# VHH binders against Probable histidinol-phosphatase: the designs that were tried, part 7

Target 1, 306 residues: Probable histidinol-phosphatase, of Schizosaccharomyces pombe (o14059)
Amino acid sequence: MPISSHSHSGQFCLHAQGKLEDVIQEAIQQGFQSFSFTEHTPRDRVEDLYPEELHLQPEDLFKTFDEYVNEARRLKQNYGDQINILIGAETEYIRPESVELLKSLNTKYNLDYFVGSVHHVNSIPIDFSPELWQKALQHVGNNPEQLFIDYFEHQYDLMQRLHPLVIGHFDLICLFAPEDAKEVFKNSKSVWELIQRNIKYAVSYGGIFEINTSAFRKGWKTAYPQQRLLELMVEQGAQLTLSDDSHGPHQVGLNYHLAKSYLDKCGITSLCMIEKGPDGNGTVVKNVTVDNVWSKFVGTNGITNT

## First folded at step 1 (VHH)

Design m6 (framework vhh_7mjh_2)
Fold by ESMFold2-Fast, scan of step 1:
Structure m6 (fold): chain B 306 residues (1-306), chain A 122 residues (1-122)
Amino acid sequence: as target 1 above (306 residues)
Amino acid sequence: EVQLVESGGGLVQPGGSLRLSCAASGFTFSSYGMSWVRQAPGKGLEWIGRIDYSGSTSYNPSLKSLVTISRDNSKNTLYLQMNSLRAEDTATYYCARSYLDEWGTPYGMDVWGQGTTVTVSS
């Protein structure tokens, strides 16, 4: 029975497609056991709007998020008997003050969990375009090692102050990195020490690392995280979950057959599934086998593992 | 050269319906996502919804039950159908083109129309 711990819909994300209800219907049709709604958290400054959101005001993002939570709760009531639905959010860590906003959202909405993601370094988006990635690099004096250091320091601050249950696409900073920057990422002792620190810290509070298959649709040979990082996580005893990071019904379960090959190659036999606790209170993490996740799986376009 | 021209605005009674059109020229309309945005007098911009190049739609949840976005690629025209109009729907309505990133994902808005005014009165 497949699972996904990270998803988006066009109803609540401008670069995604389709209604939230269409997304959950697709997950049900594919035989998903568990599926989490994790739309982006709002931002409180005009400066923090993505390029696609420049026609909006921060107040519009808060209204959209409120409507997301209401719709998600309606869908959980209507479909919760057919599939385990969790209602969370994917964080936007733009500046240190972002964490207080995230805590306030959880106080207001009592979310099941956060996918702790960093999409900005020094408030500059690093996963939107190669041009903005270069702008982020210029901000640190054209020093790619410093850019990676700042990224993992932001991630660490988020981890320490929020304790997000799921760590989102750990190495997203590498998405638009040119080959020379990737060599720095691979060879920097300082960067590797920060990576080790962050993994150990998340493990210490029960954080789970997502295997995020959106990397495949973006041209990667692996999911997030890349193989050497996944191997380090396994060595450190990290718990792993599976996420499609779907941006519409057409992306539910997308490339999960590639994820299975990747997990098999790395010797990973166990994943975590997230559930609500007894009587719908609290959030519980359960171990599931990779074989059980892919048993009788029918992916997008009718792909099956049998 | 690259232009969007909205039309179909005007005076409408409360509870009425109205269909706005947006005529595109100077670019390959079928290759771009398109959005509708409105601005009430003295207020900020409010996003209504988007239709991508494949015809898939997404809406502002607050407006979803009141509007439908569609497109006719053979006519290079985008449409906004509005029903159950209220005085609060009085605004200038804009269509806008969305950029596609290198993976074909719509983002941003680079070309805007001049707007068409809808007045819902008494």
Scores: ipSAE 0.000, ipTM 0.132, lowest interface PAE 14.6, mean pLDDT 86

Design m7 (framework vhh_7mjh_2)
Fold by ESMFold2-Fast, scan of step 1:
Structure m7 (fold): chain B 306 residues (1-306), chain A 120 residues (1-120)
Amino acid sequence: as target 1 above (306 residues)
Amino acid sequence: EVQLVESGGGLVQPGGSLRLSCAASGFTFSDYAMSWVRQAPGKGLEWIGRIYSGGSTSYNPSLKSLVTISRDNSKNTLYLQMNSLRAEDTATYYCARHTYDWEGYSFDYWGQGTTVTVSS
C-alpha cells in the first residue's frame, strides 16, 4: 500500500504533465493507500514568475490555484472512498513576505497541510537550472558556504512562521551544486549547525521530513535527503514520510523500488502516513511500517524501475 | 504520436558552419524543454545543450563557445547552430524531448538522428 505526500499535475503546473484526475487514477491503479495533491502556491509579483510563466500575470496564478482547489475537492468527493486523498500545497518561499501570502491562502482554502519547500535563495531560483544556481552563487559573492547558510536560514524562517507539516526535499540546494560546493556543504561546521537546528526545530512542532524520490530521476543515487542527512534525522528522532514529487501520472510511484533499498540500507522500518481526523476537521499523522507501504505494490501492477 | 525529425546534416569542411533543424509533431512543442545530443562513431553519447520552453538555454561547458540552440515555437522547430567545426565534431546529432522536470538528461523521446561529417 504505497503513499505519497507530494505531487503535481500538468493541469496546474506548466512544467508537469497530465490532468489531476489522471494522476489520482494512476495512484489508485498502483494500489496507493494515501495520495496528496500539493500544487505550487501562487506568487504575487511579476519578478517571482518562473521563466516558463513570463507570459502570465500574478493574477493568473491565483486563478489557477483556485481552479486547482476546486478540482481537487471534486476528485476527493468522487474517489475518496477508494484512496485517502489530502489537499494541500507546496510552498514558494521567495521572500520573508511570502509567508503572509501562504497564511492567507490557508485562511481562504483551509488546506489539509503545506509541503514547506524553499526553491529560491535571495529570490533567485536554485532548482530550475545550473545557470540560475550560479546566479544565486554570484549574488552571495561566489561564496558557496554563504549560499548554503542563506538557504537553511530561509528554510528556518519558513518553519518558524508557518509550521509546515511536511518539510519538502530538505537538501534541494545541492541539486545543481558543483563538486567544490558539495565539499563545502560536507565540511562546513556552520552549515552543519544550521542543518541540526532546522531538523531539531521541525521535530519540536511535529514536522515530518519527506523521503522524496524525485532525486533519483534527476540523477542522484539517493532520494532527498542524502544519506548523511537522513542518518542525522534518524539520530534526532525525526519522523519521515514518503513522496514521489510526481509531475504527471507517468511519475506516480516512480523509483519507489530505489527508495525501498535506500530506506533498508539506512535501517528505516517505519514511515508516517497523513490522513484526516475522525470528524474530518483536522489533519492526523500515523505510523505505518515500511513493509506495509511496499505490500502489493511492486512486481504486479506497481512500479518496476529496475 | 510524438515524432522528432532531424535534418541539415551532411559533409562540411573544417572551420565551416552548419545549422541543424528538428521538426516536432504530435505534442504541444512550446510546453517542453528540448536538448541536442551527439554520438561520434564508436563513442558514447555527449550532451550538447538544452533550451527551455521560454527560450533560455543551458550548454555543456566544453561546447558553449561553438554552438547556439534556438527554437521557433510557431513552427514547432528546434535549431542547433554550429560554428568553427572540427574533425572531432563528426557525429550523429539527435534532438531529444525532456520530461517535464527539465533537469539533467531525462528524456522520453528521441529523433532518429542526422549525420554530420567534418572532412576535407
Scores: ipSAE 0.000, ipTM 0.134, lowest interface PAE 16.1, mean pLDDT 87

Design m8 (framework vhh_7mjh_2)
Fold by ESMFold2-Fast, scan of step 1:
Structure m8 (fold): chain B 306 residues (1-306), chain A 120 residues (1-120)
Amino acid sequence: as target 1 above (306 residues)
Amino acid sequence: EVQLVESGGGLVQPGGSLRLSCAASGFTFSSYEMSWVRQAPGKGLEWIGRIYYSGSTSYNPSLKSLVTISRDNSKNTLYLQMNSLRAEDTATYYCAKYGSDFYETWFDYWGQGTTVTVSS
């Protein structure tokens, strides 16, 4: 009974594919026990739009998000007896003021939870392209240590002010890091102190770290987070969940066989599943065994994952 | 050339303590994570724990109460302190260096090993 705590659809995300209904139908077909809809939160400024969104206005993002919540609730009504459906959102933390927008969205929609993600450093996207990652590096005077420091400081501010239940792809900042920047990441005492602080803080409020398999399809040999960070999380008593970060029905459960190998190698035997509380009240976290998560898993569209 | 040389093994009584050393040369020791791994007679390799370049440590949960890993970067030396040893801790103990590839976690160099025998 697989689980995913983080997903997207082409209906509500310009770089994804397929309808939200196609995504949930695929999860049901693969035998998922729990599946969360977590589309991106809207932004309120033109300068905060992704490159693919520059033909839109901020008002269009709020309309899209409203349509997302409405469709997600319809699907939960129609399919909720076959699979546990959670309705949340993946945060966009572009600047400190972004947190007030996130709080207002939760007040309006009463979301089940947030995936607390940082996709920007100093308002510059760091997971869109290598070129934009270099722009973010230039912004901090071509100092990769400072770029990593700023990333984890943004993550900490988000954690402190929002207390997102799920911490999204913890080390995303490393996705487009060149070899010299990776060397700085490995050897910076300052960066590792911030990493330890952030992990400890999330653990203190009950935050759960996602094992995010999208890293595999992006060429990584591990999920997010990389092995050294995962081992640190385990040492600090962190709770873990599983996410495919799917961007369409074809990515539901993608590379979960690689995630199983990774978890086994790291000695991880327990994961967290997110559910609604009794009679649908509140959001509750329950432990599941890794063996139970992979029991009855049939792969993407009934074909072998790569 | 990278070299790792373990020392400090030998015979120890049940309940006793022992400290192993690993002398490293041929690379910038302070820039790499180091681990201890053991192999009991007729059994597979068992990871004991690692020490990051920052000095923080992580351990096999089954062994955490038994061991402490430390390093001295001025001497290019890694240590494994073992306490409350039992007969099942009889093994060859290896010092291992992690690879330089950020996305690889496999060891690229191993020491020759030092044997610890827990017996009266």
Scores: ipSAE 0.000, ipTM 0.138, lowest interface PAE 17.2, mean pLDDT 87

Design m9 (framework vhh_7mjh_2)
Fold by ESMFold2-Fast, scan of step 1:
Structure m9 (fold): chain B 306 residues (1-306), chain A 121 residues (1-121)
Amino acid sequence: as target 1 above (306 residues)
Amino acid sequence: EVQLVESGGGLVQPGGSLRLSCAASGFTFSSYAMSWVRQAPGKGLEWIGRIYTSGSTSYNPSLKSLVTISRDNSKNTLYLQMNSLRAEDTATYYCARKYTVYSGTRYFDYWGQGTTVTVSS
């Protein structure tokens, strides 16, 4: 009975595939008990468009998001009896001013929750390409420690002002980091203090950290977050959830067998499932066992013939 | 106390150029994206373009080659440069401030009184 707290579709994301309905049908077929739609929030500046979006205007992003919420609500009405569907969004925190836009989106749409993600440092994308990661590094004087500090300060500002329920792929900043920058990330006392601060802060307001399996398909041997950060989260009493960060029906539940191995290795036996309250009001967090999440999993079973 | 005051309109001949100004007061101008909107006689409102706090611009694709929007934050002033004016560019031109965009709808919280541009002989 798997769960996913973070997903995308090609209908509403240019680098994803398939219709939102195809994604939910795949989750149902695989025996998911809970699945969240969390398409990207729109941006209100041309300079905040990704390279793939340069043919669009910001107004197009708001139209796409509106169409997403309408389609998600239709699908929840049609499939909600078969699977717990939550309707949220993955944040784009590009500037401090981004938070007011996110608050206005929640006021308009009354979303179930946000996946609080930071994909930009000093307004420069850090997970799109190695070339843009290098531009972000150049912006801070080629100082990787400063880039990591800025990333976690942006994350902290987002946490303080929005209180996103789910913290998205905590250490995404490391995706395109070269080996020398990864050594700085590992050994910087300043960076570690900010990591501890952010984890403690999110725990203090009830924030949940996602175990995001998209890292596996990007060549990582762990999910986000990397093992030493996950161990710190456990030590700090953090709540954890599971996310495939799927970008189409073909990625629903992808590498969940690797996630199970990772959780077992780290001694994690409990995860959080997000659902609506007893009378359909509010968003409620429920503990589920790791064994229960993998119980009666109808999709990829992880058995390999050698 | 928020005020937007357009100026620079008037009669211009076809093929001519004109620069409109919008003087802003009563708010922190540098913190807001600003827009130009026009209304031809007997027609609906047509969005021309927007300039963001960074100075980047976004234009109506139908008008992009004909107009340039700029701003001077030190003077709290927004500009619209128009070139190769045609009779169909005859309209009242409004400076507008906006908070938000929802579902492709442009929401403007403050408007100027407008300045009229007439393109004819």
Scores: ipSAE 0.000, ipTM 0.119, lowest interface PAE 18.6, mean pLDDT 86

Design n1 (framework vhh_7nfr_2)
Fold by ESMFold2-Fast, scan of step 1:
Structure n1 (fold): chain B 306 residues (1-306), chain A 122 residues (1-122)
Amino acid sequence: as target 1 above (306 residues)
Amino acid sequence: QVQLQESGGGLVQPGGSLRLSCAASGFTFSSYAMSWVRQAPGEGREWVSSISGSGGSTYYADSVKGRFTIARDNVKNTLYLLMDSLKSDDTAVYYCAKDYGSEYWEGPFDYWGQGTQVTVSS
């Protein structure tokens, strides 16, 4: 009975595919017990638009987000008896002022939770292209240690001020890191101390770390986070959840078979499932076994067929 | 300098077939996954199919499964889309796209071609 705590659709994300309804129908067909809608939060500046969004204005992003919440609520009413549906959002932390925008969105929409993600360092995108990753590196004087420090400081600021329930793809900063930068990441005591601080802080407020399978389709041999970081999270008593970070119906549950192998290799036997409390009040986290999550998984992306 | 050039589009009747080609240059073709993305009149972009750098893995949107086949020739640096049982809903400009890695095929893509028009009508 699979779960996903992080997803997108082409209806509300220009770099994704398909309607939100198609995404949830696919999750139901694959036997998912829980699935969260977590479209990107809007941005209030033109310079913060993704390359595919350059024909839009910031006002268009706010309209799209409003339409997302309305559609998600309609779908929860229509399908919520067949599958546990959560309605949240994936954060865009571009600058410190971004947090006030995120708080205002939660006040307006009363979202179930945030996936707390950092996709920018010093307002420069770090997961769009190798070229933009190099631009972010140049911004900090071509010092990869400083780039990693700034990334985890941004993540820490987001954690302290928003307390996102789910910590999104913890080590995304490594996606386009060249080999020499990866060696710095591996060997920097300063970076490792910030990583430990951030993990401990999230654990302290009940934050849950996602095992995000999108890393597999991006060429990684592991999900986010990489094995060394996952081992540290387990050592620190961190709670873990599972996410496909799907960008369309075709990606629902994608590479979950690889995720199972990764969890087994790391000795992970339990995950967290996110639910609404009684009468729809509050957000509740409950433990599920890895064996239960893969039980009766009927998609080809899992380890079982009907 | 990365260059992608699509060809093979045209007007075809419902139930017909077309073969699209994309000639690639300026990068190590076999090291990158390649994708086909389409855009229908007045609609957003829709991912159609992807193939891994080696050609060992292929992926299809549900709307085209069983009708379309993606293939590549790493010696000729050419990507193909074989389209069978075409429907009016397949009418779109079809773009060849270079992915960021050997298995990475969600948008945004690294580079896009100029597109080739496919029209399915009587």
Scores: ipSAE 0.000, ipTM 0.275, lowest interface PAE 12.7, mean pLDDT 88

Design n10 (framework vhh_7nfr_2)
Fold by ESMFold2-Fast, scan of step 1:
Structure n10 (fold): chain B 306 residues (1-306), chain A 124 residues (1-124)
Amino acid sequence: as target 1 above (306 residues)
Amino acid sequence: QVQLQESGGGLVQPGGSLRLSCAASGFTFSSYEMSWVRQAPGEGREWVSSISGSGGSTYYADSVKGRFTIARDNVKNTLYLLMDSLKSDDTAVYYCARPSYSDWESLYEYFDYWGQGTQVTVSS
C-alpha cells in the first residue's frame, strides 16, 4: 500500500510528462493508499522563469496554477473514494519576497499543505544543470561552503515564515556538487550546525522530512536525504514521509524497492502518511509502518541492494 | 564506461512492424528509467516513450500511442521498442537514452549516454 507526498505532471510542469489524471490512475493501478498532487508554485518575475518556460509570462504561471488546483479538485471528487488524494504545492523560494507570494496562494486556494523546497540559491537555480550550479558557486566567490550556508539559510527562512508541513529533498543542493564541494559539505562545522538547526526547527513545528526517491533515478545510491543526514534526522526525533517526486506516470513509485532497502539499512520502521481530518477539514499526520507501506507491493523486478 | 547500443532498425513498408533493441552496460540498468527518442531528417529530437526502472510504468507520445510498446528486460539489461502499424512519419533515427541528473529528461539536452542510434525508414 504505497504512499507519495510529492508529485508532478506534464499537464502543469513543462519538464514533466502526462496528464494529472494519468498520474493518479497509475497510482491507483499500483495500489497506492495515499497520493499528493504538489505542482510547482508560480513565480512573479520574468527572470525566475526556467529555460523551458522562456516563451511564457509570469501571468501564465498563475493561470497554470489555477488550472492545476481546479483539475486536482475534479480528480479528488472522481477518484477520492479509491485513493486518499491531497492537494498541495511544491514551493519555489527564489528570494525572501517569495514567501509573501506563497502565503497569498494559500489564502486564495486553501491548500492541504506545502512541500517546502528550495531550488535556488541567491536566485540562481541549483538543480537544473551543472552549469547553473557553477554560476551559483561563482556568485558567492567560488566558495562552496558559502553556497551551502546560503542554501540552508534560505531553507531556514522558508521554514520560519511558512512552516511547510513537508520538507522537500533536504539536501538537493548536493545534486550537482562536484567532488571537492561534496568534501566541504561533509567536513564543514558551520554547514553541519545549520543542518542541525534546520532539522531541530522543523521538528519543533511538526514538520515532516520526505524520503524522496527521485535521487535514485538521478544516479544517487540513496534517496534524499543522504544517509548521514537521515541518521541525524532520526537522532533528533524527526518524522519521515515517503515521496516519489514523480514527473509523470512512468515515475510513480519509481525505485521504491531501493527506498525500502535504504530505510531498512537505516533502521527506520515507521513513516508518516498525510490525510484530511475526520470532517474533511484540516490536514492530519498518521503513523504507518514501513512493513505496511510495502505490504503486497509488486513494483520491483530487480536487485534491491543497489 | 556507460554504453548504449541500439539495433533492429531497417527499411519497412507502411503498415509493417519492427522491434528495436538497446543493450545497456556500465551502470545498474534496473535503477534508471529509460527512454526512446527519435530524430527525423531536418527536424529536432522528439521524445517517443519512457519506461520506469521496474518496468511497471510506461508512457507514450500521442503520435505513437496504440502502435508502439516499450518494454525492458532487467535480467538482460535490454530496452525494447515494439513498433506496429508503421507510418511514413515514423521515419527517423531512433536513440536509446538514459535521463541525466535532472528532472528535465523530456528535453533532449538533458539526456546523457545516448547510443549511436538506429535508422528506421518507412517507405514503399
Scores: ipSAE 0.013, ipTM 0.285, lowest interface PAE 8.3, mean pLDDT 87

Design n11 (framework vhh_7nfr_2)
Fold by ESMFold2-Fast, scan of step 1:
Structure n11 (fold): chain B 306 residues (1-306), chain A 123 residues (1-123)
Amino acid sequence: as target 1 above (306 residues)
Amino acid sequence: QVQLQESGGGLVQPGGSLRLSCAASGFTFSSYGMSWVRQAPGEGREWVSSISTSGGYTYYADSVKGRFTIARDNVKNTLYLLMDSLKSDDTAVYYCAKGRYTVTYKSGYFDYWGQGTQVTVSS
């Protein structure tokens, strides 16, 4: 029974494809036991619009999010008896003031949970393009160690003030990092200390780290997080969940066979599944075995990888 | 303006093989489940096979299991049906069908059809 704690659709995300209903129907067909809708939270400033959104106003992002929540609730009504559907959002943390907007969205919509993600360092996008990643690096004086420090400090502020249930793609900052910056990431004592701090903090409030398979389709040999970080999480007793971070129906469960190999290599035998409480209120975290998930996983039908 | 265009049909001897293709345009092909449906002379339409958006799931009518293989190429926006060990009973017009949903593995949930391609299996 596969699960996904993080997903997007082309209906509510400009760089994704397909309708939200198409995404959930594909998850049902693949035999998913649990699937979360987690579209991006809106941004309230013109300067925070992504390059693909320059034809929009911030008001349009709030309208899109409202439409997302309404559609997600309709789909949960229609399909919720066939699959556990959670309705959440993936955070945008652009500056400290972002957290108050996130809290207000939860007050308005009563979301099941947040995927706590950082896509910006010092308000500059770091996962949109190599060019913007270089702009973020230039902002900190071309010092990659400082860029990594700022990223994990932003992540820590988000963790402390919001307590997101799921920690999104922990090491996303490495996506467009050139080889010399990756060596700094690997060898910096300061960066490693911040990584350890953030993992320990999330564990302390019950935060769950996602194994995010979108890294594979972006050319990585592992999911997010990279192996060294995943091993640290396991050592520190962190809870883990599984996410496809799908950007359309065609990406639901994509590369989950590679995720299984990665989990096995790291000796991981347990994952967390997120679901609603028995009476439909509250969010519940349930442990499931990797063996049980993949013994019933049919998303690799017709694919031979071992 | 959804367009589905089948090709690859023809006359073949029992035990032979054919490969059908369906070129799709006017919609995001990778977002929809696709199917093959056939209609034999004097019969109603019969569902043959379906494939999910990713190609990870395939479904077959009992009459064709083990003999037919459905496949898709989301880069080329093309659906395929590879037909082996053809029998006289496989004689029909074969239609490419677009699902209303991400996956359509049963008849009744198709919103667009191609014009069909004739497959004739005779000695």
Scores: ipSAE 0.000, ipTM 0.093, lowest interface PAE 22.8, mean pLDDT 87

Design n12 (framework vhh_7nfr_2)
Fold by ESMFold2-Fast, scan of step 1:
Structure n12 (fold): chain B 306 residues (1-306), chain A 122 residues (1-122)
Amino acid sequence: as target 1 above (306 residues)
Amino acid sequence: QVQLQESGGGLVQPGGSLRLSCAASGFTFSRYAMSWVRQAPGEGREWVSSISGSGGSTYYADSVKGRFTIARDNVKNTLYLLMDSLKSDDTAVYYCAKWGTYRYSSPYFDYWGQGTQVTVSS
């Protein structure tokens, strides 16, 4: 009975596939007990549009998000008796002012939770392409240590001001990092201190860290976060959840068998499932065993090395 | 099984014109947005233009707006880029790209063609 705390559809995300309804139907077919819709939050500036969005205006993103929330609520009404459905959003933290937009979205839509993600450093995308990652590096004087410091400072600002329930793909900044930058990430005491600070802070407000399996389809041998960081989270008493970060029906539960091996290797036996409170109000975190999550799991049964 | 084959590149003088073509196969062409992306020597990839599946919507980078026209023929499964008033800065390998579902299989697109070289010089 698997879970996913982070997902996207092609109906509301230009780099994803399929209708939101097809995504939830696939989750039901695979025996998921809980599945969260977490489409990207809109941006209010033209300069913050991704390359695939340059044909749009910011108001189109707000319209898309409104349509997303309406469709998600319709699907929760129709399928909520078959599967636990949460309606949230994945944050876009582009600059400090982004947080006020995120707060206004929550005021308007009363979302179940945010996946607190940072996809930009100094307003430059770091998970889009190696070329944009290099542009972000150039912005900080070709100093990879400074790029990592800025990433975790942005993450900390987001954590302090929004208190997102789920911390999205903690070490995403490493996705396009070349080997020399990865060595800096591994050996910098300054970076390690910021990592520890951010983990402790999220734990202090009840934040949970996602084990995000999209890293496998992107060529990683682990989920996000990498093993050393996951071990630190466990040592610090962090709560963990599971996410496929699916970008279409065909990615629902993708590589979850690899995630099971990774969790077993790290000695993790418990995960968190997100659900609504007993009266249907508020968002509640419930402990589930790893054995329960993989119980009767059909899955995609494929091993993909992307 | 998706295949994209570019053609029509070559050497042209500044102010000249070229028409690039991209023959597409292995997918339902009319259902997908298509794009042109270029890469100049020593530079990163630059998005040039996109067209919706129906051809009803077209979009251009500021550097080419007013000079280039993107078009498609859904009967022939062919994408076009009509390039007018060419400048030395337009010198690049031009790639036909199918709008992607996975951002990370390429920066923007699932599939790229082999590219066609455009050189603008005297």
Scores: ipSAE 0.000, ipTM 0.198, lowest interface PAE 11.1, mean pLDDT 86

Design n13 (framework vhh_7nfr_2)
Fold by ESMFold2-Fast, scan of step 1:
Parts: structure tokens; C-alpha cells; sequence
Structure n13 (fold): chain B 306 residues (1-306), chain A 122 residues (1-122)
């Protein structure tokens, strides 16, 4: 029975499609055991709006997030007996001050968990477009090593101050990296030391790394994280979960057959599923086998197993 | 090379029916959501219908809901649009479109077919 710890809908994300209810209905139709709503957290400055949000004000993002939590709770009440639904959020870490906003959101909404994601380096988006990735590179003097260092330092700050349960798409910074920058990423001892530090730190507080299948639909041959990083995570005793990072009903469970092949290739036999405690209080982590996750799965290419 | 090729268009009378097909090649069809988009003469493109990669979810523009049915055959790599109760305002070129696989982009489609003409006229 499949799981997803990270998802979005067009109702609450301008670059996604479909209603949140359509997303959960698709997950139910595909036989998902667990599915988490994790819409983006709002931002409090005009300069931090994405290009697609130029017609909005920061106050609109907070209104959208409030509407998201209300709709998610309604859907959990209506569908929670058919599928395990968690209500969380994917972080926007734009600057160090972002963490206080994230803490305030958790105080107000009592979210089940955060997907701790970094989508900006020095406040510049690095996964929106190749052009913005180049702008982020220019900001650090056209030095790819420094861009990677800053990315993992931001990730570390987020980990230390928020302790997000799920670490989102660990190596997202590589999405728009050209070949010469990828070579720097591979060979930099400084970058590798920061990667090791961050993995070890997350493991120390019980953080779980997502195997995020959106990398496949973005043209990658692996999920996030790439194979070398996944192997390092396993060596360091990291726990793993599965995420489709779906941006609409049409992406629920997308490329999970490729994820299965990737996990098998890397010798991964166990994943984590997130659920509420027996009394409905607290968020708990349960180990599940890879074979059980893909049992009775209906998805890409009409693959079914019983 | 990704290729989408539409067929099945033609001239029909109001109230008639047509079945459009889109043959997909050059990619793993079953891994992508697909859509139909139309363009009337002198007008912009209008989204008509979408189907998830599994076929489990379908979506329709209000203008065609209850009259059109979108379907797919993942074994044959073919997308269909079954059009019933056709009206003169359904006259347009109908395009098969693949839903873009990248996130962070607000453009929903990355590949389009050449289109097939549907004319609803007496």
C-alpha cells in the first residue's frame, strides 16, 4: 500500500493543479495507506514572493495557508477512515528570520509535522528556473562551491532551529546545476563535509529523509537524493520515507515504479510511515517494509500487485 | 523525440458525436497526465479536459462537462476525447498536450500535437 509524506494542490499552490479534495480522492483510488498534505508555508516580505505571485501581497499567502489548514482538516474528518491523513507544511527558508515565522505557524495551527525544505540560497530561488539559479550563482561571485556551501549551511540552520521531522529533497540545489557545477559538487571536500554534518545532525534528532520521486518527472534518473547521497545516508543510519511531492491529482504516486527500482538497486528494504498516535495525540513514526508499500499498488503503467 | 499526433476531427452537424484520438510516441506515455486543449478561430487556447497518468482522475471545463469524456489506453499509448451533443461553439482545432513534468514552472504543458479540426455546422 503506497505512502506519500509530501504533496501540493492547485487550490493552495499557484504552480500546481486541482483541488486538495481531488488529490486525496486520487490517493484513495490508487490504494494509498498514508498521505500527507504539506502545502508551502507563507512568506512575510514582498521581495520573497515568487515570480508567479507578483499580483499578491504577503497577507494573501497567510490567508491562503489558513484556508489550506481549514480545508485539510475538513478532508481529514471526511476521508480519515479510508486513508491515514497527516496535515503538515513544507517550509520556506528564505533567511534566518524565516524560522521564527515557521515556529509561529506551528504554535497557531499545531501541525503534524514539517517537511524541512530549502528553496532559496541567500534569498534567491534555486528550483524555480535556470535563470534564477544563475542569479543565485552570480550572487556568490560565480563560485558554485560557495553556492553549495551556502545551501547546506541554510539547511543546517533550519535543522538546528526547527527540527523538521522530514528532510525535504536533500539535494534540490543540484536541479538546475550545469555540468561544471555538478563536478564541483561531486569533488568538493568542503561540500561533502557539510553534507555529512547535516545528515548526522538530522539522524541525531530523529529526522527522516524523504525519497522524493519528483526528481524523475524533472528529468533525473534517480529520486532525490542522488545515489551517492542515499548511500551515505544509509551508512550513517538514516531513516527514509517516500514522497511523490505531487503538484496535483495527476502526479499522485507518479513514477513510484522507478522509485521501487531505485530503492531495490540501493538495497533499501525498510521505509518510515508517519501517523497519529493511538489516542489521536502526537505524531509517530512506524517502520514499514518496501515490499508492503508496493503491495496491492496501482499506479504508473497499470502495475498491480497482490 | 516526443511526438503527439491527433486524429478523428471533421465536419459534424449540431447534436452529433466525434471521437478524437492522440497517438503518443517518444516517451513513457503511462508516466504522464494528458490534456485536450482547443482553439477557436481568432481566439486563444481554452483548456477542455485532463486525465491523470493512471486514468483514475478526470477533469472537465464547465463548457463540456456532461457532454465530453476523456479516456486513455496506456497499452496503446493513445489518448481519447469522446464528444457528444456537439454545439456550433465547439468548433475549434483540438490539441493533445502533455502535462509538464517539472515543478517550479507555472506553464502546465511542454509538448503539443499539431491539432485536429472539428467543425460543428449545418
Amino acid sequence: as target 1 above (306 residues)
Amino acid sequence: QVQLQESGGGLVQPGGSLRLSCAASGFTFSSYAMSWVRQAPGEGREWVSSISYSGGSTYYADSVKGRFTIARDNVKNTLYLLMDSLKSDDTAVYYCARVKYSTGWYKPFDYWGQGTQVTVSS
Scores: ipSAE 0.000, ipTM 0.204, lowest interface PAE 15.0, mean pLDDT 87

